VH-VL binders against Peroxisomal protein 2. Designs and how they scored, part 4

Target 1, 213 residues: Peroxisomal protein 2, of Schizosaccharomyces pombe (o74758)
Amino acid sequence: MTHNTMLQRFNGLLEPTHLYIVSVVAYSACNRPDKISGIAKEAMEHVGPSIYPKLREALVKSSPLVGFPRTINSLREMTTNIPPPFPDEFARAADADIDTGKRGKIYFEKTYGKVTQRVLRSMQSSSLDLANIALDYAYGKVLSFNEVVSPLETSLMIIAALVPQDVNPQLRGHLKGALNHGATKEQVMSARNIALEISKECGIQFKGDIETL
Key: E = the ipSAE of ESMFold2; O = the ipSAE of OpenDDE; V2 = 0.75 times the mean of E and O plus 0.25 times the DockQ between their complexes.

## First folded at step 1 (VH-VL)

Design c8 (framework fv_cosibelimab; at its last look DockQ between E and O 0.05; V2 from the best seeds 0.00; counts 0 for: pae E 6.9 > 2, placed apart)
Fold by OpenDDE, look of step 5:
Structure c8 (fold): chain C 213 residues (1-213), chain A 121 residues (1-121), chain B 112 residues (1-112)
Amino acid sequence: as target 1 above (213 residues)
Amino acid sequence: EVQLVQSGAEVKKPGSSVKVSCKASGGTFSSYAISWVRQAPGQGLEWMGVIIPIFGTANYAQKFQGRVTITADESTSTAYMELSSLRSEDTAVYYCAREEYYGSGSYFDYWGQGTLVTVSS
Amino acid sequence: NFMLTQPHSVSESPGKTVTISCTRSSGSIASNYVQWYQQRPGSAPTTVIYEDNQRPSGVPDRFSGSIDSSSNSASLTISGLKTEDEADYYCQSYDSSNHEWVFGGGTKLTVL
């Protein structure tokens, strides 16, 4: 399915800005940085130059999930082939004055709802270090930052990052979590389905059925 | 078992204020949202607002903006709803209800027993 | 913004099946989960259905929920009607446009 076909298919279910966010992150997760520039150009033409920092931040936010190597390559491809319409800024400069650990914890709890303690205990039982790094860094410094990409957009991006990885245990939590951050069922499923289509296009092999809401 | 226990019935004069409490027990309180819903005699349910204690900030229905204040005390696991400038139309049973988080992915899983507030001259 | 419309009252004999509808005025009924609450006379509401068709613990399987996108409505179905089912039933959904919970007007179910 071409990207234009996806836009048509999900028109009215997912707004263009969110569709482009989901798309670039899904391609990044599939290790297809070659697709990023084209999508970004299309996004800027369709939505306007203001989408550029959102796409950039979405890729940045995806780094704890997708991995730094793929994220770096995606961002390099994007910034090399598309002159940024705005200067690059250190958006998280103000975080130096806040407790990002607390922000991360709140964001984590909001995401997982009633299963927060279960999820946390599960991670802690496997590795205290990993659990702490996830909360302090991934959630604290990265995902909970909402100045450029909103919590709702972040939730959709997370879904886009997870689907190509075939990690249903994590996807289950974040499908529901997206609702907790204000997404509609249609938005959640649209993000999932777009990511799934991109995964198939990229030749991703799945072990079985992909988790659904 | 999770329980929400509300304060007792109130009789108030028009123009005064009422503050109803809702104490949670048997479960966690901090990150769960507490909504307030009222029901006038013989009428349906009406959502008033919500608070998530861990955030400390409440959201209100537009109808009650400026007249209702919802607060929470995490140390006592108690939520409060204060309604000011009371009118006869405010006569109702007021319920607190718990939900995971305020939003489309939540629902009211536990309810308080209700507090009757009567506004009369 | 949207409203949820319910019939004012429904009635049926014991052992029969009754359905209560909840129609959304704008936007898709499927965009947000629908809940159903039961309120017996003189009591607080209790949840009988959440997330369109899920039953809380303790709610009998006689209660079921469904969504019909073609009519933009949700439905609560009660089979094998019992006298104890006589109550008011309210549907509920979240309005993402104004961030408010929306209740239906309620339906009085009378068991004949």
Scores: ipSAE 0.020, ipTM 0.654, lowest interface PAE 5.5, mean pLDDT 92
Fold by ESMFold2, look of step 5:
Structure c8 (fold): chain C 213 residues (1-213), chain A 121 residues (1-121), chain B 112 residues (1-112)
Amino acid sequence: as target 1 above (213 residues)
Amino acid sequence: EVQLVQSGAEVKKPGSSVKVSCKASGGTFSSYAISWVRQAPGQGLEWMGVIIPIFGTANYAQKFQGRVTITADESTSTAYMELSSLRSEDTAVYYCAREEYYGSGSYFDYWGQGTLVTVSS
Amino acid sequence: NFMLTQPHSVSESPGKTVTISCTRSSGSIASNYVQWYQQRPGSAPTTVIYEDNQRPSGVPDRFSGSIDSSSNSASLTISGLKTEDEADYYCQSYDSSNHEWVFGGGTKLTVL
């Protein structure tokens, strides 16, 4: 519990919608679901009810990065303490008519650009199953879906999920990948710095410096 | 700062093997890749293979498959390259080099000083 | 594997500009990043260009790199040539099909 709003705490670093997306995902990754409803309430008061589906989708999108247990608890906290302003919908229903594997490959290639094959080869050299699961499920079904949360917003969410996990190799790729998805350098660094401050508040211990652009 | 220090020059007979060491200091040894590159006298650079110590995996250029073994010892932060069945055309300076790996455009940002291996009767 | 072909030597006067080409024999030069290395006699190579056109810290801005898709080549350009630029220069790119680094044959730069 705090008396300091996210807007006051991180004034001017990100526009409000991005700030709230980054904040809920960072706290979820830190296993602090107790923080989520307060942030969601602030977001609805400041932005309006339209932000609620975006926060829910950002948390859903974070699940391949954060893990289902923390994502489940974060979503439960939000929905039980903040009445949804709209009926829930199966946002990905239209994906039944889409080659999500191709969509995921395109998204992966845009994230990594000219180093795409080297990144893929690195995963494959460790596990063919992991590489296929990452492309087909994480990228194909989850991250490349853009109807609720944009590619730019998704990239900021990914940064927020990765910083608390102390995974510099993956973070480095997604810091640069966010630029490829239309984020400015300032937006990327703000998302990273907000997630880092939240991580420190939550007691996350880092082995070394956290990657930057 | 990363530094790579290689073992000293060697003179070997045809048919024997050589093992060159590359000791790293600075950085997290297990998280970056070590490549081996050779250069015959008056010739160009030739990539031989790479190891990523955290995974213990090596990948070799096709030309050297079956003759080269690249290993790493995390306890001493040392990579090794062993070349077997030596011939006179294997006379070269052998370099180790660090690659920045994991999805960024990469280059060899630190090189060892080189190890001259001479294969002679 | 594809080959990276460089001229065997180039010469130019101090203060002038030289370009060193690096032509890829098959597949697109733009498919993978190109690096450029400088090697002085008796020394290990050092990087002067990475990721097509980026300079490592400490490399002067008179070194630049470019990609020309129509000729399927990369170029290293050195303006304001200085005597200390005399060296061998190698281009390098990754062969995704064979999972190998490939070096060009090298170019000896002479500053007369």
Scores: ipSAE 0.045, ipTM 0.636, lowest interface PAE 6.9, mean pLDDT 90
Fold by ESMFold2-Fast, scan of step 1:
Structure c8 (fold): chain C 213 residues (1-213), chain A 121 residues (1-121), chain B 112 residues (1-112)
Amino acid sequence: as target 1 above (213 residues)
Amino acid sequence: EVQLVQSGAEVKKPGSSVKVSCKASGGTFSSYAISWVRQAPGQGLEWMGVIIPIFGTANYAQKFQGRVTITADESTSTAYMELSSLRSEDTAVYYCAREEYYGSGSYFDYWGQGTLVTVSS
Amino acid sequence: NFMLTQPHSVSESPGKTVTISCTRSSGSIASNYVQWYQQRPGSAPTTVIYEDNQRPSGVPDRFSGSIDSSSNSASLTISGLKTEDEADYYCQSYDSSNHEWVFGGGTKLTVL
């Protein structure tokens, strides 16, 4: 008899903490907030209550990629069905005296490496405001904040957020970028494959092959 | 086109220091990392360290920590490798190499011509 | 910390196929990409394979790379051997734990 847990379904692909981060973000990106609380309960049973703030933070960090409506709905499902084991904290209060714009630029450049200038120029050519919002807000205030979720965990989360959206150019950059933040090739491919399987379960149709390393 | 041009051969006494330069031409210097690799006569390649100009950071192989310093001058697109407390076993050809920096996925796409450093008394 | 172990030398006749192995001492060979560099006497190294099995422009398709997780090794295969392939070959992979590049000891390929 099979219990069909996330751990059983994706056995051996990622460490449990990474698996649960990837799973909640992938379902959120698929607009399946109804899946979030069950996964969070399983995560707490297997890893312990300390995983709860990490799952919440991973969803928060996904918001520039997934969007606020889907993120809000996923967080609401989690907090409504599982009382938080710890009081919520405004973790980003730690940034009060930090130049987050500079931090975001460094993070962005580490992520894209050799192609940084090409990606930046492309964004600037289409919209200077979008480019600045991406660097100052998405990367600066959100993605480069590493007090709760590490750069490696953030990279796996980004992959999980992008796969369901069928955006191969951005996915390609972040598969390579995850390696720059300390992920192994196996971790990157596992995050990609887990998110792909979740996307197919959720009825996402892809126009072609999904990017790989 | 992209080229890495290194400074000329050096002859040094034991206990001294040597500073080798690597000038990049073409491309966007700050978007790449520059690694230093040495090769003793008849021996294999040994990685010494890397400078990542955009992060303002350098990382060194444990074997060379305390003796090697890698720096970059973005205004001249030049990376430097300084090795101190020279011993005869430091006699080697020293190469700079440009990395397409992806961490575990990066590779050395262009190499300098090499600089022979001879340490003798 | 891990080591990459290569045979010190291999030899084969022109037109034949040779395979050079690169074995990782600890941790999975598949955890990080493997590159292969060719160094002819008196020259700087050049890349023949990057990211396990990719060829730079200008490298002929008789050069190929592969990963074998069961033996924890990477391999460089050169088919249709030519005298100009005579060189030292080095594998390389990244130690993500220590943030260091690791080279194999090198393999001297003799074509004769």
Scores: ipSAE 0.006, ipTM 0.488, lowest interface PAE 12.8, mean pLDDT 88
ESMFold2, look of step 2: ipSAE 0.007; ipTM 0.570
ESMFold2 (binder alone), look of step 2: mean pLDDT 90; pTM 0.923
OpenDDE, look of step 2: ipSAE 0.019; ipTM 0.534
ESMFold2 (binder alone), look of step 5: mean pLDDT 90; pTM 0.926

Design c9 (framework fv_cosibelimab; at its last look DockQ between E and O 0.02; V2 from the best seeds 0.00; counts 0 for: pae E 7.6 > 2, placed apart)
Fold by OpenDDE, look of step 2:
Structure c9 (fold): chain C 213 residues (1-213), chain A 119 residues (1-119), chain B 112 residues (1-112)
Amino acid sequence: as target 1 above (213 residues)
Amino acid sequence: EVQLVQSGAEVKKPGSSVKVSCKASGGTFSSYAISWVRQAPGQGLEWMGVIIPIFGTANYAQKFQGRVTITADESTSTAYMELSSLRSEDTAVYYCARDLWGEDAFDIWGQGTLVTVSS
Amino acid sequence: NFMLTQPHSVSESPGKTVTISCTRSSGSIDSNYVQWYQQRPGSAPTTVIYEDNQRPSGVPDRFSGSIDSSSNSASLTISGLKTEDEADYYCQSYDSSNYHVVFGGGTKLTVL
């Protein structure tokens, strides 16, 4: 599906900014960094230059989910086409002065709502180390940072990152989690479906049906 | 269509154990949670516990702590509930129910398993 | 910890509207946490209302859920009552303080 087709199909359901965020992260998750720069250029032309930092940050935020190697390659490909007016800045400089662990916990609780403790205990029972790393690093340092990409946008990005990986248990949690962060059902499903289409385009093989709301 | 099919009726002696199975068919298993709910004759519904198969960890109602064990086998899409130290008061129909990822909202129920505890 | 209290029984004639209440003893009731189940004699429960007063597929729109914050209660309303609606109805919620699912005592609905 071309981006023009996507824009038409999801018009009124998902705004262009979110569509491009979902797209770049989905392609990154599919290990297709070659698609990133073209999408970024199109996004800048369609939405405006201000979208570029969001796309960059969305890729950064996807790193705990997609993995650092794919994320690095995606960002590398994207940065080859960075206009001079958009230098790379350390957006998280101010995080040095706050308790990001606390921020992460708050974000985690918001995401999972009433099942927060159950999810947490499950993670801890599997691996205390992984649970701590997930909370302190993934949620604390990365996902809960909202100065560039909002919690809602982050939720959509997460969906885009998970769909190509064929991880329905995690996807289910974050589909509903997105609603908790203010996304509409239409936005959530749009993000899911776009990521699914991109996955198919990239030749991703799924074990079965992809989780839905 | 997703269905939960439970094992057949059981007759047990006091002090023994019973293990009831709940097999999911027609859909995903690991993406959901399975709760166990029982109903004594002429009585209401009582929640016993829940398991999320992908995590393998179960949570139990306080009343049954130490006496109930809920497990799941992802390879067979089957959940199990084992209740030990059976008493006459444990005579009930036992239901498995799929809830929305441990959100405690059930959408699919098994047909129930009658467990009779008698001397 | 909290309890959910339901009336033991309600009755109404076909075509009429009936309401079954479910009162939470402590803490604020929330529609996102309340479900309703129908159980016909000799059968397993079926879900008629779940989170945020949603109806599963196959449940007629005659069934609806609501929350009354002033009385800290949830209500199941059945309009256009039919003979087939005769059943036991259970409300259910979640207690975040102890992570338990909580059921009401159930209400027997008789269609006269």
Scores: ipSAE 0.103, ipTM 0.695, lowest interface PAE 3.2, mean pLDDT 91
Fold by ESMFold2, look of step 5:
Structure c9 (fold): chain C 213 residues (1-213), chain A 119 residues (1-119), chain B 112 residues (1-112)
Amino acid sequence: as target 1 above (213 residues)
Amino acid sequence: EVQLVQSGAEVKKPGSSVKVSCKASGGTFSSYAISWVRQAPGQGLEWMGVIIPIFGTANYAQKFQGRVTITADESTSTAYMELSSLRSEDTAVYYCARDLWGEDAFDIWGQGTLVTVSS
Amino acid sequence: NFMLTQPHSVSESPGKTVTISCTRSSGSIDSNYVQWYQQRPGSAPTTVIYEDNQRPSGVPDRFSGSIDSSSNSASLTISGLKTEDEADYYCQSYDSSNYHVVFGGGTKLTVL
């Protein structure tokens, strides 16, 4: 039995590229790698082969949020069932001469704006190591790399990764952070609502209401 | 959706302690922090400290350091503020307030608890 | 640590407009968001402005907040004054480097 496409299911909520990024990351966060190759095939048919590197990068960028095991399974599902249309490249090789720690700090500051120091201090009060790892690894090496997936697209991806995890404090910060990276309120709410519907489909049980703008 | 309900008024002698409770009902408690703010008669608002239940940490205003203890019980959705070595100057209405994560705003306030310190 | 300074009182007639200032003593007013709270006698405070200029649901659009970097101040503006607006108003900001909340001294608004 066939199902409605993601484009039909979520008609008009996001432009197609954003819809597919949000969808693959939400399913990855729900531990449903089996859904990803079908979505990637639809994305290539509708948008073209250039979306494949974007979906791969979005999944890679989700790894600090989703975790490596789910990310590995999601990427393997996509690459083994859909031959990559281009040779894979080490995209972050360009970072070899970049101060990624500084880039990450700038990205973190843009995300959180005026509450940057409060968020950083909160992490530091729990663990200096966690705070340093978040800034240097998650933000520096992973999230602030913009050559394939833009800051706006990254923000929508982060929302998609966080909704299934039922982590309202982090989600609230990134809902606002998406606006700071140029998303409209409508784009942010659409990404959240798509991820929420995917979470419900996947059987995610929430302890309370999921954060909104 | 969240409402903050505080314990009732108290009359205390100088040198004693008071413990005020603040129970959250409806909505999500663990997504937000609880701050304590007091207001002496005819005076302004004075922040005392905050508890962030997810991290299990409290932070206190310097003026109250060593006299105030703020705790939370996630299982009952209740925060507590204990002020020791009470003086007549501690006579005030004590409020709890939800401290929105990432917005630095107090959006929901408890009804206030009058603490009177007198002989 | 910084202080937030407000006028002690302001007064205006119904239908008119008032502006309540909130001046930061050190560091930039732009470093942290400013909130505004309304407190009627005998009541708990309520939020009328958050994040410099945002209104919570249910707050009339005649309440507005603004920031003036050149004077290092925030302002609450209330247009179309109603007698129900008579209250104390507090500005508030956050010192994120020290985890301290700072309130202004409060402004008593009298609507004659």
Scores: ipSAE 0.036, ipTM 0.615, lowest interface PAE 7.6, mean pLDDT 89
Fold by ESMFold2-Fast, scan of step 1:
Structure c9 (fold): chain C 213 residues (1-213), chain A 119 residues (1-119), chain B 112 residues (1-112)
Amino acid sequence: as target 1 above (213 residues)
Amino acid sequence: EVQLVQSGAEVKKPGSSVKVSCKASGGTFSSYAISWVRQAPGQGLEWMGVIIPIFGTANYAQKFQGRVTITADESTSTAYMELSSLRSEDTAVYYCARDLWGEDAFDIWGQGTLVTVSS
Amino acid sequence: NFMLTQPHSVSESPGKTVTISCTRSSGSIDSNYVQWYQQRPGSAPTTVIYEDNQRPSGVPDRFSGSIDSSSNSASLTISGLKTEDEADYYCQSYDSSNYHVVFGGGTKLTVL
C-alpha cells in the first residue's frame, strides 16, 4: 500500500498543521506542484478550512528560497484544484507603516544569534548587493512577517525549502536557527526527515549526507 | 567519519614559500569553513585565516595578510595554505581545522604539518 | 582585537575539581561563543566544549563550560580529575569586528 495520507505516512512526527506546511513546501522545492492540491485537500479535511491561508502563506514565504517560478506553479495548482474557503487578502498591507528592513535584521539576528556578524560579513564579502537584498527583501519583507504563520512555523518551512536543494551550509544555519525561534530538537529533526523522505520520493540526488543537528 | 588529512612535513630555507594541503576524507567541506592555525614549538595556538568555500571568500589575520593565501578545491575536498617569504620564526606545526560555518567552533582538526625554516 | 587571558598553569589532585578561567579584555564575553580545546603533547587539539557549554559526543560529563558576565570570563570546569586529563587547555572566541579567531594563551593542567 502506497496511497497513505500524509498523516499516516509521517505519523506522530509533527503536529498536523506543521506536517502539512512542511509537506507542501518540500514538494514545491522539489518542483512537484502536482502534489500540492492533494495535500491541501487532506489538510482541510483533517484540520479544517483555516489551514488553507497558512499553506498559501508558507508557499509565499518559501519564494526567496525556492524561487518564484516553482512557488507560482504550486500556488496555482492549489488554488485551481481546491477553491479557497475565504477570500484572499493582501496580508502584507499590515506592513504599510512598519520598518520591514529593521524587522528583517532583528529576525536575522535572532536566527543566527552569536554568529550573526560572521554570517553577515561572509555574505557581504561575496556580494554587498545580495546581502542587502537578502536582509531587506527575503528577511525584511517576507520571512519576518508573522501575522499568518508563526516564527516557529516559518523555521520549519525554511528547513523544508532547503533540504531538497542540497544546500548544507544554509541548512545547518537554519536547523540551529529554528531552535532560536522556539522549535524543539524533535520538531527540527522531524521537519528535516520529512523533507528528506519527500526529496527521495521526488528523485532528488544528493552529493553526500544531509546536515543534521 | 570525516577526517582532515594534511600533507607531510617540510624543511624550507628563509625567503622561500610553503604550500600545505588539507584533504577532507569520508565527507565534504562545502558545508564548512576551513581554518588554519599554527603552533610554534612550546607556544600557543595562533589563527592564520579561514576559507569559506560556499562564498569563495577568505579572511586572514592581519599579521599574515599579504604573505598567506588560503584556497580550496571543492572537487577534491582539499584546502591549501600557502605562506611566502618564510622566516625562521615561521617554524611551527600548521593545523587545518573544520570551522562549523560561522560558529568558529573547530570540531575536527588535521593531524598537523611540521614546517621547519632554517638556514 | 581583544585578548583572552588564561592562567599559565593549574595543578590539582586526582578526584578533585579544577576550574580554568578565560577572561576577555574588551567587549562582552557574551558577544561571541567560547570553545575549549584539550591538547596532549605531540597531538592535535581536540574539542571538549563548544558554544559556551556544549559537550561533543564522547566527552565525559566531568567536563563543563560556563560564562560569567560579571567577571567577563568563561570557565572550563573538570570534576573527578583523572591523570589522563593532564594536558594544555585553550579557550577560543571570535572577534567579529576584526574577522579574527582569538585563542587564549593556554593553561597547562598538571594532575598529581
Scores: ipSAE 0.307, ipTM 0.717, lowest interface PAE 4.5, mean pLDDT 90
ESMFold2, look of step 2: ipSAE 0.032; ipTM 0.590
ESMFold2 (binder alone), look of step 2: mean pLDDT 90; pTM 0.926
ESMFold2 (binder alone), look of step 5: mean pLDDT 89; pTM 0.914
OpenDDE, look of step 5: ipSAE 0.026; ipTM 0.548

Design e1 (framework fv_ersodetug)
Fold by ESMFold2-Fast, scan of step 1:
Structure e1 (fold): chain C 213 residues (1-213), chain A 118 residues (1-118), chain B 112 residues (1-112)
Amino acid sequence: as target 1 above (213 residues)
Amino acid sequence: EVQLVETGGGVVQPGRSLRLSCAASGFTFSSYGMHWVRQAPGKGLEWYAVIWYDGSNKYYADSVKGRFTISRDNSKNTLYLQMNSLRAEDTAVYYCARDYGDYAFDIWGQGTTVTVSS
Amino acid sequence: DVVMTQSPLSLSVTLGQPASISCRSSQSLVYSDGNTYLNWFQQRPGQSPRRLLYKVSNRDSGVPDRFSGSGSGTDFTLKISRVEADDVGVYYCMQGTHWPYTFGQGTKLEIK
């Protein structure tokens, strides 16, 4: 029998590059690093070797959401089993003279739009330190860096990272936030549905219905 | 000073083999993927093969799959194309070109001519 | 594979006059990073190809400012603001967004 590719399994839901970004991040969030190398190999066969640094960057950008241990394991599986087609670069060296905290605040405001102040106040009321870490580190240093992975791709990646974690309040915000970064409703729902199917495959158990647009 | 030089072309009969070489100088060869592109007489450019910077993966156009093999020796800064079972339609000037991000196809060799005729 | 279609296939231009070459792709060339990986090459008679432009409008080092590129999505244009004798040759567009990389069929530029 013929093995199903990710492209065949999720045919037409997302363009190939977006599909592969969503897929590697969803499996990483499910703690299935063993799936990463096969997907990266397929991605390079269908999109070309230039997708490799984008998959690496998408995993790196997922780290504030997924956590370092799962991210490290996923990157290790990818790079050990699929040798990189290009040397790795410290892309964020470009940020040496950039106010990344300010950039993160702008990115955060664009993501949440009209509800920005509500989200910020809610986070601050629970922990001032966590709110500051989220803005300065997660949004500032990581998510708002767009030299390798675009804001639209970052939004799809965030959806893929959040769906397996069963965190509906955050997922709801980022489904809508993706629209603010230029994603279509169809792209948003496709990323969500792909991540949901991967989560089910990986045995993730959900407390209730997963957020939708 | 950044330079690619192809050699190994010539006139051969159908069914025979040739090995092309591309010597790189003036840049860190081992950091770049490499391509072979060909151009038939009076025709346009066609991509045919690529090899990753470390030699670990290779991709080919369908028309040459199974007949051509791309390889590289990073210690010698040299790219190779082994061409087997040559056909008249393989007659072309063969160029090597480098690849890395925004540097994709920014440097090309001078080309080497392969003529397959009876 | 993505099909790249150039028009016209040939054009003759008087020295000092502008020239425009169009390139259309069968699929959007916007890559997932928001960049459009559309390149333009020049091939002078008897010479190897030389890259003129990358990512639609960025000129390579040493390329004169009379060469410019524009376009988005599927439709792209190479413009030479004032043609010089050394511009004689064939011009190719190429997409690097989708695998495999594909070239247009070429446009021959001649002087009247």
Scores: ipSAE 0.000, ipTM 0.492, lowest interface PAE 13.5, mean pLDDT 89

